# VH-VL binders against DNA topoisomerase 1 (topA): the designs that were tried, part 1

All scores and structures are predictions.

Target 1, 137 residues: DNA topoisomerase 1 (topA), of Thermoplasma acidophilum (q9hm08r4to140)
Amino acid sequence: FRIIIAEKADAGRRIAYFLSGGQVKSHRAKGTSYLEFEYNGSKTYLIPLSGHIVEADFESGYSDWNKIDLSDLIDARIVKNIKNKVAYQTLQAFRGKVEEIVIATDYDREGELIGVEALDIIKEGKEEIRRAKFSAL
Positions, changes and structure headers below are counted from each chain's first letter, unless a header gives other numbers; Kabat numbers aren't used for antibody chains.
F, E and O stand for the ipSAE by ESMFold2-Fast, ESMFold2 and OpenDDE, each averaged over both directions (binder to target, target to binder). V2 = 0.75 x the mean of E and O + 0.25 x the DockQ between their complexes.
Where letters were taken out, [cut] stands.
Atom coordinates printed by the task and the answers are left out, and those that the model quotes come from them; centres of patches stay.

## First folded at step 1 (VH-VL)

Design da1 (framework fv_disitamab)
Fold by ESMFold2-Fast, scan of step 1:
Structure da1 (fold): chain C 137 residues (1-137), chain A 120 residues (1-120), chain B 105 residues (1-105)
Amino acid sequence: as target 1 above (137 residues)
Amino acid sequence: EVQLVQSGAEVKKPGATVKISCKVSGYTFTDYYIHWVQQAPGKGLEWMGRVDPESGETYYNQKFKDKATITADKSTDTAYMELSSLRSEDTAVYFCATGYYRSSWYFDYWGQGTLVTVSS
Amino acid sequence: DIQMTQSPSSVSASVGDRVTITCKASQDISSWVAWYQQKPGKAPKLLIYAASSLQSGVPSRFSGSGSGTDFTLTISSLQPEDFATYYCQQANSYTFGGGTKVEIK
């Protein structure tokens, strides 16, 4: 299935609504709410994050965010401190179970970093990774 | 314009407690760590600790963990650093600092510094 | 606990000189090094981050190099406004070097 990472609950609900045509189920796991719907023939889970999940320190090649693609950051070596345990555990439960990961966080430095944090928790190396922009929603 | 503005100089007696503030503006307070750095007169810089303004989570230099308490108030965009059981060795300029944007892992914005003098 | 050993402690140089300051980490820190300039009575200013990236607004005469444990800050042509103390810092756990005072005259 597919997982979509959004930055805020409200933005996440809007994305889920438009992608699903209004057919969305809400879930709660250990205090973290997430959404389930069908999109483009696949079961899709959308997890809205309220902020950073881990504190991430990157190696020197990744310090200029304006010049780095998200695909470059996925290969960065990250030193992590778990900041939001509930969000971390929710994302980790999807690890190795998804076929596609979509990063739909805000397209600014902070949104890119949150996206990288989530991606590092979920990915095992075989997933298709996409960056999506929903600023018009 | 990103600014960190600290409270004014303090003169305290040994054994007292002092709390200094760092008010931030020009960016979203909860998006970046606030760090505190000590500089004794004529000496170098020493990192004390940091706070995540969104979660309130702190991380300290072990040297300062029993001396300093770092907090943040999201409602006023202000970080605080409290020093307890003051001694003459605590006389120093204290800086708050943050990283922003592409250099967010480094300290590209600093407060002006607050001189704390401990004297009898 | 990562220690940062900075050298020299002080240097006197003439305008136009090349000035080199070195910093050695007690363990491999990759490229997680920043360099700061501090003028008397002022807060420090970030010059270089991630060992070699020039901070916006900093003159191009400043450059950083190195990786692992050995790092260098170079000022290619010293100017009068470069009188200051310079500090390295490792960014994994924020240890500063002891500082280098650069005196033009």
Scores: ipSAE 0.000, ipTM 0.504, lowest interface PAE 17.8, mean pLDDT 78

Design da2 (framework fv_disitamab)
Fold by ESMFold2-Fast, scan of step 1:
Structure da2 (fold): chain C 137 residues (1-137), chain A 117 residues (1-117), chain B 105 residues (1-105)
Amino acid sequence: as target 1 above (137 residues)
Amino acid sequence: EVQLVQSGAEVKKPGATVKISCKVSGYTFTDYYIHWVQQAPGKGLEWMGRVDPESGETYYNQKFKDKATITADKSTDTAYMELSSLRSEDTAVYFCARGGLYYFDYWGQGTLVTVSS
Amino acid sequence: DIQMTQSPSSVSASVGDRVTITCKASQDISSWVAWYQQKPGKAPKLLIYAASSLQSGVPSRFSGSGSGTDFTLTISSLQPEDFATYYCQQYDTWTFGGGTKVEIK
């Protein structure tokens, strides 16, 4: 099936309208809302994200630069932190089942980074990956 | 073959309550919303509300919010619409319909509810 | 609330006629309108979705057009089975137009 990642719920709904011709089911399970519809003969899920899902974090004790000796930072390890647990778990559940991933987040730096974060959670390396632009409404 | 089959016609007195059923077959009940539409005699179609059979979440037209209660029983693949405190103005054919957020691709045959003294 | 104004309320036509029904939204709804056919004593049947997409199994003499606020349903050559009432519907609040009855002349 296909997954589409959108940045805003309203924009996501409009994209789903456009692609489906209007026959869309809304899901609220798993603590996040996402849309399901048919497009070009394939079942499609559209997941609107409200912001970043993960971000880099320093090991405990290294996150406050004012209180850490600079020489200790040379050996610091960067740990990925899950910022939005619900969005992360929802995307993780689709891993390995997707044939096409469409990134439809905004064409600015924040939107690009959110799209990359979502892509990294979902992709296994065999999916067709597309970038798409849709007007926000 | 997708089918929505509604319960039979009802005749009620003012002040009574009526509950209409809509049994679905030919698809996975939890994959689509069930919407309810009212049509008064000789009049047009008016959307009343919808239910998500999986979650039980409902959304109503404000006009019908205090009149109608919509539910779904996923163990029997049946949606319900209950009308309370019936008045003559509630006399109408009531349709259930399958849909997503937007339009309705399959409809029940309709249930006539007559409210008379 | 988005209002849908449908016209005409009724039209008398003969088999073979071209019939045009219009629907006007009170605000821009892009192309998000559907059209239904209802015969006396029967449930409505979906004809057109997304303003111009023909539902599977619907005869090609039916077509839809329009965007923004003005939409049209056209029956290019009316057949006996087409005498019915037709409704438009917008997507955001599922509001139906008032209906257009196509009756035999």
Scores: ipSAE 0.007, ipTM 0.537, lowest interface PAE 13.6, mean pLDDT 80

Design da3 (framework fv_disitamab)
Fold by ESMFold2-Fast, scan of step 1:
Structure da3 (fold): chain C 137 residues (1-137), chain A 121 residues (1-121), chain B 105 residues (1-105)
Amino acid sequence: as target 1 above (137 residues)
Amino acid sequence: EVQLVQSGAEVKKPGATVKISCKVSGYTFTDYYIHWVQQAPGKGLEWMGRVDPESGETYYNQKFKDKATITADKSTDTAYMELSSLRSEDTAVYFCATLSYGTRPYYFDYWGQGTLVTVSS
Amino acid sequence: DIQMTQSPSSVSASVGDRVTITCKASQDISSWVAWYQQKPGKAPKLLIYAASSLQSGVPSRFSGSGSGTDFTLTISSLQPEDFATYYCQQANSYTFGGGTKVEIK
C-alpha cells in the first residue's frame, strides 16, 4: 500500500477527500488521527503531522573512548530524541509494509524537514518515494 | 537486549491483595507503555490495562478497572500490577508486555515470563 | 467494543501440513491485526503484525493475510516446533481472539 505524509490535519483531510472521491475512513491513534482510502488501485493511508517528530542527538558515550570499541565508533548511531512519541510509533507501525511513500508536507523549510523525519522512520529501502504538492487544495 | 522480568509465583487466600512486579531493562523505561495481560488456566489472553511510565497515566479494560491497579516507578524501571479482593476466578498467569508502538495499533513485541497467582482457601 | 472471533478452537495436524487459522472482527479494523504464538508455560511471541508483516526472526512459512474484517494466519508446512496455541489480536485497541490450539495428529 501507499502512505502519504501531510503537515497539517486540515490539509491532510482535503487531500484524502480529493483523492478518494469522498470515501475516507478515519482512524485514531492516541491523538494522532490518520486516514484510509483507495486511490489508483492502491490502499492509501494518510498521516497528518502537526510538527517535528524527532531531534537527532549523538548517542551518549560515543565521545568516550573508554566506553565504546572501535567498531562502534566506525558505525556510530545518532540517537533520535522523540518529540512526538505518538506520531513516531504510528509511523513506525507502517514500516516494512509500504510500497510507495508520498511526502505531501508544505513546500517550506519546516514542512520539508518534517517530511524527511517521517520518511526516515517509515523507509526500509525498497519503497518508491514521491514528493507531491497540493497548493490548489 | 530488551528484558521484562516478573516477580515469582504467589499463593493467596480469598480476600487478599497481591502485587506483581515487572522489571524492565534494555531500553528507556519511560519511552513505551507497559501493558498487563491475564490468562486464566487453559484459557485465552485478556488485556487488562496499561501505564505510561513517564506520566503515570493509566488506561484500563472496563472488566478490570475495579480489580486491578497498575503503577510504574521510573526510578527503578519497574511496573506493578496489584489485584485486590482476590477470588478463585482471579487464579491466572499475569504477563507484562511492551511494544515499540505505544499507541494504536498495539503490537506486543516483548513479554515478561509471566507470574502465576493462585487463589485458594 | 470490537469482538474477535477466532476459528477453529483446535486443529490436529501432521508435520508438513498446511494449517490455516482465521479471525473475524465484528467491525472493520483495516489491517491492524497481529498474530501470536504461545507454547505451554511460555509467554506469547509476536509472529505477524499489521495483518501481513512478518516479525524479525520468524520463519517464512508463517504468513498473514486479510483486511477489513476477515484475517488469516497460514503455516505453509508445519514443523515440530509449531505445535502451539495461536492468537489473533485487534491492534486498534487490545482485544484478543479466543485462540487456536494446533496439536499433533
Scores: ipSAE 0.000, ipTM 0.506, lowest interface PAE 16.2, mean pLDDT 77

Design da4 (framework fv_disitamab)
Fold by ESMFold2-Fast, scan of step 1:
Structure da4 (fold): chain C 137 residues (1-137), chain A 121 residues (1-121), chain B 105 residues (1-105)
Amino acid sequence: as target 1 above (137 residues)
Amino acid sequence: EVQLVQSGAEVKKPGATVKISCKVSGYTFTDYYIHWVQQAPGKGLEWMGRVDPESGETYYNQKFKDKATITADKSTDTAYMELSSLRSEDTAVYFCARVGYSYDKGAFDIWGQGTLVTVSS
Amino acid sequence: DIQMTQSPSSVSASVGDRVTITCKASQDISSWVAWYQQKPGKAPKLLIYAASSLQSGVPSRFSGSGSGTDFTLTISSLQPEDFATYYCQQHYDYTFGGGTKVEIK
């Protein structure tokens, strides 16, 4: 099946409407909703993301920067903190089940970063990955 | 009890700006969109736009994109709608309404009482 | 850009009558239509969502039907409190129909 990542709920609904000819089923995870429809003979899920899902950070033990010798940072680890737990869990549930991933976030730096974050959660390495631009209609 | 309570009636001169408030209670403010609807005297309902109180993201009817600015303040559980460069044709009752995230709950289930904005004759 | 055409613009009816209001979308909108009732000086009240789902607390004499482009709101036996203006609305761009005033015959 196909998954489409959109940047906003209303934009996602417009995309789903256009691709499905109006035949869309809604689902709601806690704090998040996503859409299901058929397109080009494939079941398609569209998940709208309103912002970043994860952000990079240092391991919590390194928060005292004023007291750390810079040479000790050679072994420091950077971990990604989950910023939106519900969106993360929703995307993780699709991991390994998808044939095609379509990134339909905006074509600016913010939209590209959100798209990459979603990809990293879903992909296992052999999916078809596409970038799509949907103009207003 | 779930309520949306709007600020009182306003009388403004042409060219002025007006800011209408919509204070919510009885539910978690960030769990619903807040939409705004215009109704001119003796006319029907026209959708203006909405805000996501959690993210601050907005979506506007193209007709109102240069006229209205919609915002939300999570600290006071209040949404706002500001109209700039007022003209006589902006005279109308303005409603706020809450809308769920679910597509099958995309209807406006709770409405504010409305705010009448009159632009001087 | 989805237009909602509502008909008739007004209906003269008597208590006990069956009243039918129709709404036509310019494009296929599946079942994503809501219906509202508005009385003079008041905010609209949600009656029906998702074309046919009755909102909690709304009397069962109200019903909605339709899918695709053609939708209907029916009041099976009009009551005195039902004289009001009714609006349809689509869920994609939130466009309202022009309204139908149900008035006393």
Scores: ipSAE 0.007, ipTM 0.567, lowest interface PAE 10.9, mean pLDDT 80

Design da5 (framework fv_disitamab; at its last look DockQ between E and O 0.56; V2 from the best seeds 0.00; counts 0 for: pae E 10.3 > 2)
Fold by ESMFold2-Fast, scan of step 1:
Structure da5 (fold): chain C 137 residues (1-137), chain A 119 residues (1-119), chain B 105 residues (1-105)
Amino acid sequence: as target 1 above (137 residues)
Amino acid sequence: EVQLVQSGAEVKKPGATVKISCKVSGYTFTDYYIHWVQQAPGKGLEWMGRVDPESGETYYNQKFKDKATITADKSTDTAYMELSSLRSEDTAVYFCATEPWLRGYFDYWGQGTLVTVSS
Amino acid sequence: DIQMTQSPSSVSASVGDRVTITCKASQDISSWVAWYQQKPGKAPKLLIYAASSLQSGVPSRFSGSGSGTDFTLTISSLQPEDFATYYCQQANSYTFGGGTKVEIK
């Protein structure tokens, strides 16, 4: 079946309703959020993201960044934080279960970065990966 | 069964602030958006804004963005709407209502709360 | 902002009459229309969603139709409990129509 990744909830809803002709089932339960519909005879799941899913952060309490030089950074740690837990868990739940992944985030730098974050969470390497634009919806 | 129970009627002086509650039961609080709708005496329905109880994110009608503050408290399954700097034009019945996530319609409604602003 | 123009603003009808209420969107909203019934002193009640889908528990005499910009709510045989105000609503950004009061003739 197919997964579509959209950048925002309302944009994702517009895409789902357009492609389905209004026959959309919404799923919202603790830890997961997605839309389900049929498109061209195939079950399709649309996962709307509200911005970035993960972000990097320093573990330390550095408060004056202009005093940090290269030697001071050697012991600094960068940890990844899950910024959007519901989006992350939803993507993980679909990992390995799909045949096609469609990235429908905006065609700008932020949208591309969000799309890459989603792909890194969901892909196993055998999926067909497509990019789509729904500017008129 | 699903119920939305709102706090009781309020009478306020101009300039005051009022906070209306909407206690939900019969479903998982975080699974639905909560909306607020204003109805002035003898007038129609006007959408004010919504909150996602899961994330706390809000979306407002531009007309109400500087008047209303919408919040949700997951620990008590209660949504709130606060009106600031009350004026006589804010006299209305205020309804809370649920939207099944991203369906765009309101399937359950609170009974309404009358807010009267007068001296 | 999407405007919803509802007509008529009021209609006088008798039990058994066929009542038709129309709603026009200022732009194409596909089938993203819901209809509500409101009785005096009460909260609105959902009747129809997605332009033509009947809400569970709503009598079959209520029906909705339309797509794009023009939508209609029909009551095929008006009953005493149907005297109320009816509102259309577009689902994209939650604009309500001005309402139609169905009152006894």
Scores: ipSAE 0.221, ipTM 0.732, lowest interface PAE 4.1, mean pLDDT 83
Fold by ESMFold2, look of step 2:
Structure da5 (fold): chain C 137 residues (1-137), chain A 119 residues (1-119), chain B 105 residues (1-105)
Amino acid sequence: as target 1 above (137 residues)
Amino acid sequence: EVQLVQSGAEVKKPGATVKISCKVSGYTFTDYYIHWVQQAPGKGLEWMGRVDPESGETYYNQKFKDKATITADKSTDTAYMELSSLRSEDTAVYFCATEPWLRGYFDYWGQGTLVTVSS
Amino acid sequence: DIQMTQSPSSVSASVGDRVTITCKASQDISSWVAWYQQKPGKAPKLLIYAASSLQSGVPSRFSGSGSGTDFTLTISSLQPEDFATYYCQQANSYTFGGGTKVEIK
């Protein structure tokens, strides 16, 4: 099946409306909403994102600056933290089940980064990857 | 079965603020958008805005973006709309309504809250 | 911004009459139209969604039709409980039509 990654729920609904002619089924799963419809003979799911999924952080023991000596911060490890847990888990649930991934986030720096974050979570490497622009909708 | 229960009628002076509540039951609160609709006396329906109760994301009618603040509290299954800097033309009945996510129509409505703004 | 032009603004009719109400969208909205009934002092009630689909519990004398920009709500045989104001709504950005008041002749 096909996954479309959109930025924001309204943009996702407009894309789904355009592609399906209004025959869209809405789902909620683990606090994330996604859309199901048919397009060009393939079942298609559209997952709207509302921001970045990950961010840099320190290991859990270093988050309280009032209690940490400066020498401990020099030794701190930087890890990626999940900023949007719900989006991460939704994308991860589709990992390995997808034939085509379409990145339909905004054509700006933020949208490109969000798209890359989503691909890093969902892609196994065998999928067809496309970048699509729906900014006129 | 499904109920949207709004707070009671309000009488306010110009310049005041009012906050209207909409308590939802019979639906999973975070699975649907909550909308607000204005109906001025003797007039038609006018869409004001919506909130996604799950994320807190809002989308407003441009006419109301500086007048209304829409919020949701998923711990109490309650949506709110705050109207600021009230003027006499804000006198209206205000409805909350549910949209099944992304279907674009409003299947359930609250009973309405009359807000009267007078000197 | 999508405008919905609803006509007529009012209609006087008798029980048993066929009543037709129209809405015109300023842009092609495919089938993304809903219709609502509102009685005085009450909240609107959804009748039709997706241009022609009846909401659960709505009598079959109500029907919707149209696609693109031109949409119609029809009441095939008006009943006493149908005297109300009717609104169309485009579902893409939530604009309502101006309303049509159906009154007893």
Scores: ipSAE 0.007, ipTM 0.533, lowest interface PAE 10.3, mean pLDDT 80
Fold by OpenDDE, look of step 2:
Parts: C-alpha cells; structure tokens; sequence
Structure da5 (fold): chain C 137 residues (1-137), chain A 119 residues (1-119), chain B 105 residues (1-105)
C-alpha cells in the first residue's frame, strides 16, 4: 500500500478527497490519526501532520543558555524530542509495512525538513519514495 | 447516543460580547471537529469556523475571523464560540455541529442558540 | 473561495412526486458534497455525504449524484415528512448552498 505524508490536516483532507473522489475513511483512535482511501487501484493512507514532528534540543547539561558559553553549544549533543506524538505514533505504526511513501509536504524549507522527519520515522527498507506536490482547492 | 447541547438564548446590546457553549456527549470528544454555523432569521446556513478539540487548532471562515473566537475544553467536553462587537446583523441562530475527523460533513448538530442583538 | 449555487430556491410538489434539487460548484470539487434537510425550528440533518453516500438511517428515497461541479439531490417519491428546506455543502471549505424549500403544492 501507499502512504502520503501531508504537512497539515486540512491539506491532507484536500489531497485525500481529491485523489479518492470523496470516498475517504478517517481513523482517529488509539493515538493514531490517518485517512484511508483508494487511489489508482491501490490502498492509500494519508498521514496529516501538524508541523514538525520532532524538535531538536540540547542535552540537559546545555539546556540553560544563561549558564553556558554559546561556543560550548557547538560541542553539545543534540537530542530529538517528540513534538507531535500522534504523528509520530501513526508513522511508527506503518513502519516496515508500506511499499510506497509519498512526501506531500510544502515545497519550502520547512516542508522539506518536516518531510525528512517523517521519512526518518517511517522508512525502514526499500520503500519507493516519491516527492509530490498537490494543488490546493 | 451522540448529543450536542448548546447554551440558552442570549439578548445583547450592540457592541457587547457573547459566549455560547456546546457540550458534547456520546463519543470521544477529541475524535471530532466541532463546527459553528450561523443562520440569520429566514436565511440559509453559513459556516463560521471549527476547532480541533485535540490540538486546539482552529479554522475560520474569513467573514467571521474577526467576529468569532472558537475554543474547546477537553476537560468538560465543551466547545465555545465567542462573538465580539455584536451588531444587529449578528442576530441569528447559531449551531454547533460535529465533523468526523477530516470527513468534511456534519453528522450531529446542537439544537441551536438564538442570539438577539437589539438596542 | 468555492461558491455553491443551489437551485431552485423553492419548489412546490405533491406527495409522491419526484423532486430534484441541484447544486453547482464554482470549481471542480470532485465528490466533496453533502446534503442536509432542515425543518422549521430544528437543526439540519445530514442526508447524503460524498455526493452519493446515504447517511445511516436516511430513507432510500433520498439519493445523491454528481461529480465535478454539478450535483443533484433526488427524492424519488416525496413523503409528507419531506417538506423542508434542503442545503448542499461542499466539504473542502464547508460552503453551503443557498437552500431549497420544498413546500406543498
């Protein structure tokens, strides 16, 4: 099956309904949220995000910028914290099961970063990865 | 059974503000969007905006962006709509309604709240 | 913004009649249309979603069709309880049609 990653919920809905012709099932339960529909003869799931899934932070020893020299941050270890739990859990739920991943986040720097975040979570093997742009209606 | 129970009728003077409530029961509050719809006397339905109770995210009709503020309280399963700077044109019945998450239609509706703005 | 033009604004009909209401979108919206019934003093009731899907509990005499820009709600045989106002609504940005009042002839 296919996974489509959208940057925002409303955009995700528009994409899903556009591709399906309006026949979309929504799933929002147990910490996951996604849309299900058929597109081009294949089962398709759309995972709408709400911006960044993870945020970068410094390890606890470097979290207080008032207590450290900025130059020391260069050597500080960066840790990733989950910012969007639902998105993270949803992506994890599909990890290793998807055949095709379509990144449909915005075509800007933020969208690219969000897309990469999503891929880092969901990608496991030799999934086909596509970058797609959908026009908003 | 899903039920949406709205607060009672309001009578306000021009320039005042009013806050309407919509208490939801019969399902998981955070699984649905809550929408608000305006219906002026003898007129049609006009969509105002919605809130995602889970995230608090809102989406407004541009016409009502400066008029309405929509919120949701997960602790009480209640959505709210505040109308500011009331005018006579704001006299209407206001409905809350649920949308199954990202389905684009309204499957359950409140009974409506009449807001009357009169000097 | 997507506009929904609904017609007619009113229709007089008798019990047993076939009633057709149309809604035209200002742009292609695929099948993103829902239909509602509203009786005086009451909240709207969902009849059809996704242009042609019948909501649970709605009588089979109600049907929806169309795609793209032209959509139709049909009542195959009007019943006494069907006299009401009907609205179309597009699912993309939630715009309603102007409504159609079905009244007794």
Amino acid sequence: as target 1 above (137 residues)
Amino acid sequence: EVQLVQSGAEVKKPGATVKISCKVSGYTFTDYYIHWVQQAPGKGLEWMGRVDPESGETYYNQKFKDKATITADKSTDTAYMELSSLRSEDTAVYFCATEPWLRGYFDYWGQGTLVTVSS
Amino acid sequence: DIQMTQSPSSVSASVGDRVTITCKASQDISSWVAWYQQKPGKAPKLLIYAASSLQSGVPSRFSGSGSGTDFTLTISSLQPEDFATYYCQQANSYTFGGGTKVEIK
Scores: ipSAE 0.374, ipTM 0.807, lowest interface PAE 1.2, mean pLDDT 91
ESMFold2 (binder alone), look of step 2: mean pLDDT 92; pTM 0.939

Design db1 (framework fv_disitamab)
Fold by ESMFold2-Fast, scan of step 1:
Structure db1 (fold): chain C 137 residues (1-137), chain A 120 residues (1-120), chain B 105 residues (1-105)
Amino acid sequence: as target 1 above (137 residues)
Amino acid sequence: EVQLVQSGAEVKKPGATVKISCKVSGYTFTDYYIHWVQQAPGKGLEWMGRVNPNSGYTYYNQKFKDKATITADKSTDTAYMELSSLRSEDTAVYFCARDLYGDSPWFAYWGQGTLVTVSS
Amino acid sequence: DIQMTQSPSSVSASVGDRVTITCKASQGISTWVAWYQQKPGKAPKLLIYDASSLESGVPSRFSGSGSGTDFTLTISSLQPEDFATYYCQQYYSYTFGGGTKVEIK
């Protein structure tokens, strides 16, 4: 199945609505909500993240955020501590079950970092990774 | 016990600015969105916008985008909603509300409401 | 934008009556509907979320149903404390219905 990571619950719901044609099911996991729907023949889960899951530090050389592309961040070595245990556990539940991961967080510093944090938790290394940008719907 | 406590009623003249507060307690302020909802006298509920206290990110109803400014202060566990260029049609009770489970889109907890009256 | 049309705008009822309130979305919204109760001078109170899930502490006489575009809130046996205004809300853009005032007959 597919997983989509969105930065905001509102944006996540709008994305889910448009991709599903309005057929969406809501789930909750102890403070973390996520959405389930069908898209392009695949069951899809959308996880909206309102903030950071882990406290993260990048290796020196990645401090010039305005010049860093998301592809560079995905491959960055991240030293981290778990900040939101419930969100972390929710994302870990999808590890090993996902065929495609779509990062749909905002194209700003915080959104890109949140996307990388989520990807690091879910990714086992064989998934197809995609970046998607959804302009104002 | 989760509580949202709002500042007291305000009476303002047209053209003025008003800033109302919503102080939270009983939970971690940065884990939940704070929303603001307007209710004109004898009318229904209208969502204005919300803030993520952790990131400072805001999302507004397009109708209120140029009228309302929503902010959060982590040091005092307080959310704010400021209305500029007040007109008589801004007379309403304003509520703050918290979602049920972090990013959930329904409101289990509400402030008591703040009446803002705009009159000449 | 998704419009929520609530009906009736008011209903007169007696204690013990079955009261049904409906809410219609202009587009399909799955089960993305919550219901609230508001008494004069008070903040709204959450009753139902995800169209049919009863909020903790809410009496079992309240129930919700529906999916897609048509949603219903039912009070099986109206009690004196249930005279209030009721609102539906959709999740896509946080739009509320116009409200239904349940008045004593």
Scores: ipSAE 0.007, ipTM 0.568, lowest interface PAE 11.2, mean pLDDT 80

Design db2 (framework fv_disitamab)
Fold by ESMFold2-Fast, scan of step 1:
Structure db2 (fold): chain C 137 residues (1-137), chain A 119 residues (1-119), chain B 105 residues (1-105)
Amino acid sequence: as target 1 above (137 residues)
Amino acid sequence: EVQLVQSGAEVKKPGATVKISCKVSGYTFTDYYIHWVQQAPGKGLEWMGRVNPNSGYTYYNQKFKDKATITADKSTDTAYMELSSLRSEDTAVYFCAREYYDYSGFDYWGQGTLVTVSS
Amino acid sequence: DIQMTQSPSSVSASVGDRVTITCKASQGISTWVAWYQQKPGKAPKLLIYDASSLESGVPSRFSGSGSGTDFTLTISSLQPEDFATYYCQQYYSYTFGGGTKVEIK
């Protein structure tokens, strides 16, 4: 089946209703709420995101055996921190289960980055990846 | 009833290759990752890697990426883990385990397969 | 990679004792921690997932807590069948703690 990544619940609902002709089922899984419908003969899930899921930051798990001083902080490893656990878990539940991933976030830098973050969580490497614009909705 | 059943114990010489199977039943094979975990005698658990049976995509612990090859066969509901260029330090019990894609932990495990490497 | 530092390595306890085992992640992992029990010659058994959720069929004397980097498994009143080795695991990228052997005193 297909996954569509959208920004905000309202935008997601408009897209789902437009593509489905009004036949949409709502879900709340082990994560966040999402929408299910049929489009072009394929089961489609639409997951609305509201902002970044992951961001780079300092590693926050220093050893209990070490004193913390300025040199330790300077040498701290930078790692990606999970910013939105609920969205992350919901996206990971679909990892490897979909044939097509559609990114329907805004076409600005922030929307593009949110789309890339979602792709990194969902894609296993064999999916067809598409970008779609729904500015008319 | 959910079951993961592994192939039997193996005794191999250094330099050999071994392939361990993990046959699943009682659930939809493609809805769960299959992981492989190594436990050396008297030691703790060490994650080796996983396969997505739906896509065939694999993810490895860097330590094992050149040693282990993990695969899945959807037609037989069986996952495999192959170890190449065996050395004595590969002597261990190897477990398969399933994980639902929402990351709820490894809820079912195989019984384990003892691989002994001796000369 | 993410390291999981588990303590203590072993503990001697009596039936009825409260046992606590701790696990520290080298970086923030939200609540993506599971705890397992392993008895000699057996596969591990899932006890706790999502840091504090009790797996179906696991006795209520087991509980988990924590988020971010510090996690704890508690056995409120140790029973004879609880003498085993316990492991924490982060499942953001799958590393196990070193294990804690709970031995009869």
Scores: ipSAE 0.007, ipTM 0.547, lowest interface PAE 13.3, mean pLDDT 80

